# VH-VL binders against Protein RTF1 homolog (VIP5), part 11

Target 1, 136 residues: Protein RTF1 homolog (VIP5), of Arabidopsis thaliana (Mouse-ear cress) (q9c950r261to396)
Amino acid sequence: VPTFEDVKEVTIRRSKLAKWLMEPFFEELIVGCFVRVGIGRSKSGPIYRLCWVKNVDATDPDKTYKLENKTTHKYLNVVWGNETSAARWQMAMISDGHPLEEEYRQWIREVERTNGRMPTKQDISEKKEAIQRTNS

## First folded at step 19 (VH-VL)

Design dd1 (from cc3 with light chain S33N)
Fold by ESMFold2 at other seeds, fold request of step 20:
Structure dd1 (fold): chain C 136 residues (1-136), chain A 122 residues (1-122), chain B 111 residues (1-111)
Amino acid sequence: as target 1 above (136 residues)
Amino acid sequence: QVQLVQSGGGLVQPGGSLRLSCAASGFTVSSNYMSWVRQAPGKGLEWVSVIYDEGETYYGDSVKGRFTISRDNAKNTVYLQLNSLRAEDTAMYYCARETVGDYRYYYGFDVWGQGTLVTVSS
Amino acid sequence: DIQLTQSPSSVSVSVGERVTIDCKSSQSVLYDNYNWLNWYQQKPGQAPQLLIYWASERESGVPDRFSGSGSGTDFTLTISSLQAEDAAVYYCQQYYSYPLTFGQGTKLEIK
C-alpha cells in the first residue's frame, strides 16, 4: 500500500499540467500519476479528491477550454476507488495545491470499500524517477 | 439544446406546502450539480439549495429543516419540497445547473429555468 | 457567511459609454490561485445569465465589451462601449463556500 508521502510525490499540480501540456511525453508521464480534482464546495470552501490518472482523452476537438495561457481539448480520465467512478475532467479543475493527508485517507477508504486497484510501490518509484528526470 | 422547464408554483396559505418541479432536457440531472435560487419581488437573488451528482445536499440557513431538494432520475427532474411556508418565502424560484456532465467542469450557474412564482399569503 | 456589497446601486448612462460596477467581499475568495467570484446579468422579466467566472473569465457567447478584474476582496465589472441591450441588473456572486451569496445588485439603465 503506498504511503501518503509516496502518493504526494507523484501528485501533479495544475501548473505542471499546463507546463507539460504540449510536450510529446505528456500522456506517458501523466498516466499513473495522481491529481487533486475539484468536486464542488462545502461550508469551508472548495473540496478536492485525490484521483488516479488512467489516461488522457482528446477524442472530441469541440470540447476546448483554457488552461492557464493555453487552449486545449485534453481531459484527464481519472478514478477514485474503482473503475465505476471513471470520469473525464478539465485540467482547469485540478488543484495547484499539495494533497492533504485526509484526502489520502479518503482515497484509501474508497479503494478498500470498492475493491479498487492501487499502484504498486514500484509503479510509484518509476513515476517519481520520470518526474525528476523531466524537471531536470 | 439544453433546457430547464419549471412547474408547481402558486398561491398558498402560511404553514402550507408546495412541491416545485424542474424538468431537464438535453442533459442528465443525475450527472450534474443542480440548485434552486429564489428572488423575492423587487429584491436580489438568494441561493436556496443544491443536490450533487452523487446525491449530497446543502441548504441555505433560512430554509434548512423546511425545504428538501430531491430528484427523480427516471423523469430527469429535480424537485424542491417547500414545507411550513412563511410570507418571507414569497419569491420567484429558479432552478439552475452547474455544468459537470461528461466533459466535467463547473464555472457557475450556466443554465436556468424560466422561474416559478410562489406566493404565501393569508 | 460571505457578504458581498456592490456599488453603485444604480447607474444611468448613454450608449457607447463605459460603466464600472464594484463588488466588495467581506472575506477573501482567492483560493488555489482562482478568485471564486462570478458576475450575472438579469434582464427585465428574465432569469439571470452567467457573464464572468473566476473574476475575469468570460462565459461562452459573452461579448468582449464585458470584462472582470480584481482579486481577493475587491472586484470590478467593466462594460465598454455600452449597448442598449445591456440594460439589466448585474449581480456579483461568491462561488467559494456554502451558502453561496450574491451582491444586492446594480441596476444599469440606458438613457
Scores: ipSAE 0.869, ipTM 0.939, lowest interface PAE 0.5, mean pLDDT 93
Fold by ESMFold2, last read:
Structure dd1 (fold): chain C 136 residues (1-136), chain A 122 residues (1-122), chain B 111 residues (1-111)
Amino acid sequence: as target 1 above (136 residues)
Amino acid sequence: QVQLVQSGGGLVQPGGSLRLSCAASGFTVSSNYMSWVRQAPGKGLEWVSVIYDEGETYYGDSVKGRFTISRDNAKNTVYLQLNSLRAEDTAMYYCARETVGDYRYYYGFDVWGQGTLVTVSS
Amino acid sequence: DIQLTQSPSSVSVSVGERVTIDCKSSQSVLYDNYNWLNWYQQKPGQAPQLLIYWASERESGVPDRFSGSGSGTDFTLTISSLQAEDAAVYYCQQYYSYPLTFGQGTKLEIK
């Protein structure tokens, strides 16, 4: 079971998504990573969920939007818990901040509640190495 | 073409009740965040309530405990139940979509109904 | 709750002129590198319409003459070359936390 630190190391921020958006390796790198998805707000401000990226959807070119001065029609299909939560989000709605431990605990609880899938520690290690190679 | 068509409203006594309806076409209310916003005569805008796609709700302090937002997904309609009405609840009531959908994002209130007048008077 | 104060309350200006409307927030609405502040236009007898989100981004279909600026607590809506159809009440709105709140409005009239 991956730890909070394991997941944090493969959580991609909005600025990184924008940086890598046009690279040929983008989808290969991002699938299997985590993102913090903005899902609205509360009395305390914006609310995020820590979600696992299933794939990058670019199949509808009419769904264009702006991501940090770039235009794209790429969306992240993400899961929180199991596949019944699958949803397609604009990358403009992904947080540029780091995950919170409470968000990780909520993710773990939802995966357990729904008998969902999660990455292994090996999966995380391989993704971490891919990210590090790209950052160098 | 996306559209919100409101119905309900009218004149009611203090302490009375009304139910406002907001029927959507061109999009699915259960895939979106839907809100009510009101405007007293000659006054500014006041946010009243929201219902999220997953069903969570929030209310403004002035209406909490008296108003209930709900929806009927089969009818693609959002409701606002107004109970224990007071004179200060007199306003034009708008329903509005906060932008989410199958390709999800939310920037603000991008689609509004035409408004429904509620008058609370003896 | 976050209070928004607009100035001026009312302005009367000629077609072609530049207009600025200010909005002051009682708390910062800068979060996650976005300013969670919107601007709406409400023409007489109509529902409001979204103009600007995240302080400076124009909603689709909004003319280029509308622009937003500012950060944190201080925000400005600018209309660079006023048209007759711009006569309306303008509201800023924080989109940061519940309860969502609006400024009191600025009435723009054409001379």
Scores: ipSAE 0.848, ipTM 0.932, lowest interface PAE 0.7, mean pLDDT 93
Fold by ESMFold2 at other seeds, look of step 19:
Structure dd1 (fold): chain C 136 residues (1-136), chain A 122 residues (1-122), chain B 111 residues (1-111)
Amino acid sequence: as target 1 above (136 residues)
Amino acid sequence: QVQLVQSGGGLVQPGGSLRLSCAASGFTVSSNYMSWVRQAPGKGLEWVSVIYDEGETYYGDSVKGRFTISRDNAKNTVYLQLNSLRAEDTAMYYCARETVGDYRYYYGFDVWGQGTLVTVSS
Amino acid sequence: DIQLTQSPSSVSVSVGERVTIDCKSSQSVLYDNYNWLNWYQQKPGQAPQLLIYWASERESGVPDRFSGSGSGTDFTLTISSLQAEDAAVYYCQQYYSYPLTFGQGTKLEIK
């Protein structure tokens, strides 16, 4: 089971999504990474879910939005738990912060509750290396 | 045409009850965050309640324990049950969409109903 | 909860002139590099309409004469060339935490 630190190392922030948005390697790099998706708020402020990126969706070119001064129609299909949770989110809704340990624990519990799939430690290691090569 | 059509307002005595309805067309209520916002005559806006797509609810302090937000997915309708009404609850009540949907994002209240007046007077 | 205070309470200006409306938050609404502050326009007899989100982003269909600025606790809505149809009450709204709250409103009248 990947540790919190393993997942943290492959969690992509909003600023990185915006930086890489137009690169030909974007989808290949981002699929299989994690993102923190803003899902609303509580009495103490915005709340996020730690989600696993399934693919990049760009099928409706009319669904444009602004991401850090760029315009795009790319969305992230992400899962929380298992495939029945698959949802398409604007990258503008992705956090620019690092995951919290409680968000990781909630992700673990949801995967267990739904009999979902997790990346292996090898999957994480490969993504970490890919991210590092891109950050040169 | 995305719209919200409200009904169920009227005059009621203090301590009474009323149910407000908010029927949606052009989108699915159960895929969105839906709120009620009220405005007392001549006054500003006050957020009342929200129901999330997964069913979680939140309430403003002045109405918690007295008001209940709910929905009927088959009728594509959101409800606000007003109980133990007080004179201070007199207001125009708006339902509003906080868009999430199939292309998920939320910026604020982007679709509003036309408003329903509730008057609490003896 | 977060209180928002708008100024001025009312303003009367002519078509073509510039108007500014201020909103002061009792605590910062800057989080995750977004300012969670919205502006709404409510024309007479109508429901409010979303105008600006994240302090400075215009909602779809909003004319570019409307702009928002500010950060943290201090925010401004600017109408750069007022039109007759802009007569309305304007509300700021924090979108940071529950309970969601609005400013008391600023009434904009056309002379």
Scores: ipSAE 0.837, ipTM 0.929, lowest interface PAE 0.7, mean pLDDT 93
Fold by ESMFold2, fold request of step 20:
Structure dd1 (fold): chain C 136 residues (1-136), chain A 122 residues (1-122), chain B 111 residues (1-111)
Amino acid sequence: as target 1 above (136 residues)
Amino acid sequence: QVQLVQSGGGLVQPGGSLRLSCAASGFTVSSNYMSWVRQAPGKGLEWVSVIYDEGETYYGDSVKGRFTISRDNAKNTVYLQLNSLRAEDTAMYYCARETVGDYRYYYGFDVWGQGTLVTVSS
Amino acid sequence: DIQLTQSPSSVSVSVGERVTIDCKSSQSVLYDNYNWLNWYQQKPGQAPQLLIYWASERESGVPDRFSGSGSGTDFTLTISSLQAEDAAVYYCQQYYSYPLTFGQGTKLEIK
């Protein structure tokens, strides 16, 4: 089972999504990583869920939006729990902050509740290395 | 094409109850965040309540415990149950949408109903 | 709760003039590198309409003469080259935390 630190190391912030948006390696890098998806707010401010990226959807060019100072029609299909929760989000709604341990615990609990799947430690290690290579 | 049509207002005595309805067309309420916002005559806007796509709800302090937001997905309709009404609840009540279904984002209240007047008077 | 104070409360201007409306928040609404501050226009007898989100982004269909600026606690809505159809009440709204709150409104009238 991946630890919080394992997941944190492969969680991609909005600024990185924007930085890599136009690179040919974007989809292959981002698929299999995590993102913090904004899902509304509470009395204490914005609420996020830690979600697993399953693919990048760019099939509808009419669904254009601004991400930072760029324009795109790429959306992230993400999962929280199992595949029946799959949802397509603007990258503008992805957090630029780091994940919280409570968000990780909620992700674990939802995977257990729904009998979902998790990345292996090998999957995470490969993503961690891919991310490190692109930062050079 | 996207529309919210409201109904259910009227004149009620203090302590009475009403249920407001907000019927959607051109989108599904269960895929969106839906809110109620009210405006007392000659006054500004006050957020009242929200229901999320997954069913979680929040309320303003002035109505908490007296009002209940709900929805009927089969009728594509959001409701606001107003109980224990007071004179200060007299207002135009608007329903409003925050998010869109398949291509998710939320920027603000982008679709509003026409408003329905609730008058609480003895 | 986050309180929003608008100034001026009312303004009367001529067509073609430039007007600014200020909104001050009792606490910062800058979070996650977004300013969670919206502007709405409410014309007489109508529901409000979203003009600006994230302090400076125009909603689809909003004319270029409307612009928003500011960060943290201090925000401004600017209408350049005012038109008669812009007569309305303008509200800022924090979109950061519950309860969501609005400024008290600024009534814009044509002389």
Scores: ipSAE 0.858, ipTM 0.933, lowest interface PAE 0.6, mean pLDDT 93
Fold by ESMFold2, look of step 19:
Structure dd1 (fold): chain C 136 residues (1-136), chain A 122 residues (1-122), chain B 111 residues (1-111)
Amino acid sequence: as target 1 above (136 residues)
Amino acid sequence: QVQLVQSGGGLVQPGGSLRLSCAASGFTVSSNYMSWVRQAPGKGLEWVSVIYDEGETYYGDSVKGRFTISRDNAKNTVYLQLNSLRAEDTAMYYCARETVGDYRYYYGFDVWGQGTLVTVSS
Amino acid sequence: DIQLTQSPSSVSVSVGERVTIDCKSSQSVLYDNYNWLNWYQQKPGQAPQLLIYWASERESGVPDRFSGSGSGTDFTLTISSLQAEDAAVYYCQQYYSYPLTFGQGTKLEIK
């Protein structure tokens, strides 16, 4: 089971999504990574879920939005527990911060509750290397 | 087209109850965050309550314990049950949508109903 | 709770002029590199309409003459070339935490 540190190393921030948005490698790189998705707010401010990226959806070019200083119609399909949680999010709703340990624990609990899938440590190691290679 | 149509307002005595309705068309309420916002005559806007797509709710302090937000997904309708009404609850009540649908995001209240007047007086 | 204070409370200006409306938040609404502050326009007899989100982003269909600026606690709505249809009450709103709160409003009248 991947640790919090394993997941943290392959969690992609909004600024990186915006940086890589137009690159031909974008979808291949970020599929299988994690993102923190804004899911609303509480009395103490915005709240996020740590979600696993399943694919990039760009099928409706009329669903255009601004991501930082760029315009796009690409959305992330992500899951939190299993496929019943699959949802399509604007990348503008992805956090630019690092995951919290409590968000990781909530993700683990939801995967267990729903008998969902998670990446292996090998899957994460491969994504970590791909991210490092891209940042070269 | 996306639209919110409200009903259920009127005149009630202090301590009375009323249920406001907000029927949506062009989108599903269960895929969105839905709020009520009120405006007393000649005054500003006050957020009242929200119901999330997954069903979680929050309330403003002035109405908590007296008002209940709910929805009926089959009727695509959001409700606000107003109990133990006070004179200061007199206002135009708006329902409003935060966009979270199939292309999920939320920037603010992007769709508003026409408003329903609630008057609390003896 | 986060309190928002707008200034001025009322302003009367002529068509074609520039007007600015300020909004001050009792605490910072800057989080995750977004300013969680919105602006709404409410024309007489109508529901409010979203103009600006994240302090400076124009909602779809909002004319270029409307712009928002500021960060943290101090925000400004600017209308650069006022038109007659802009007569309305303008509200800032924090979108950071519950309870969501609005400024008290600024009434813009055409002379």
Scores: ipSAE 0.856, ipTM 0.936, lowest interface PAE 0.6, mean pLDDT 93

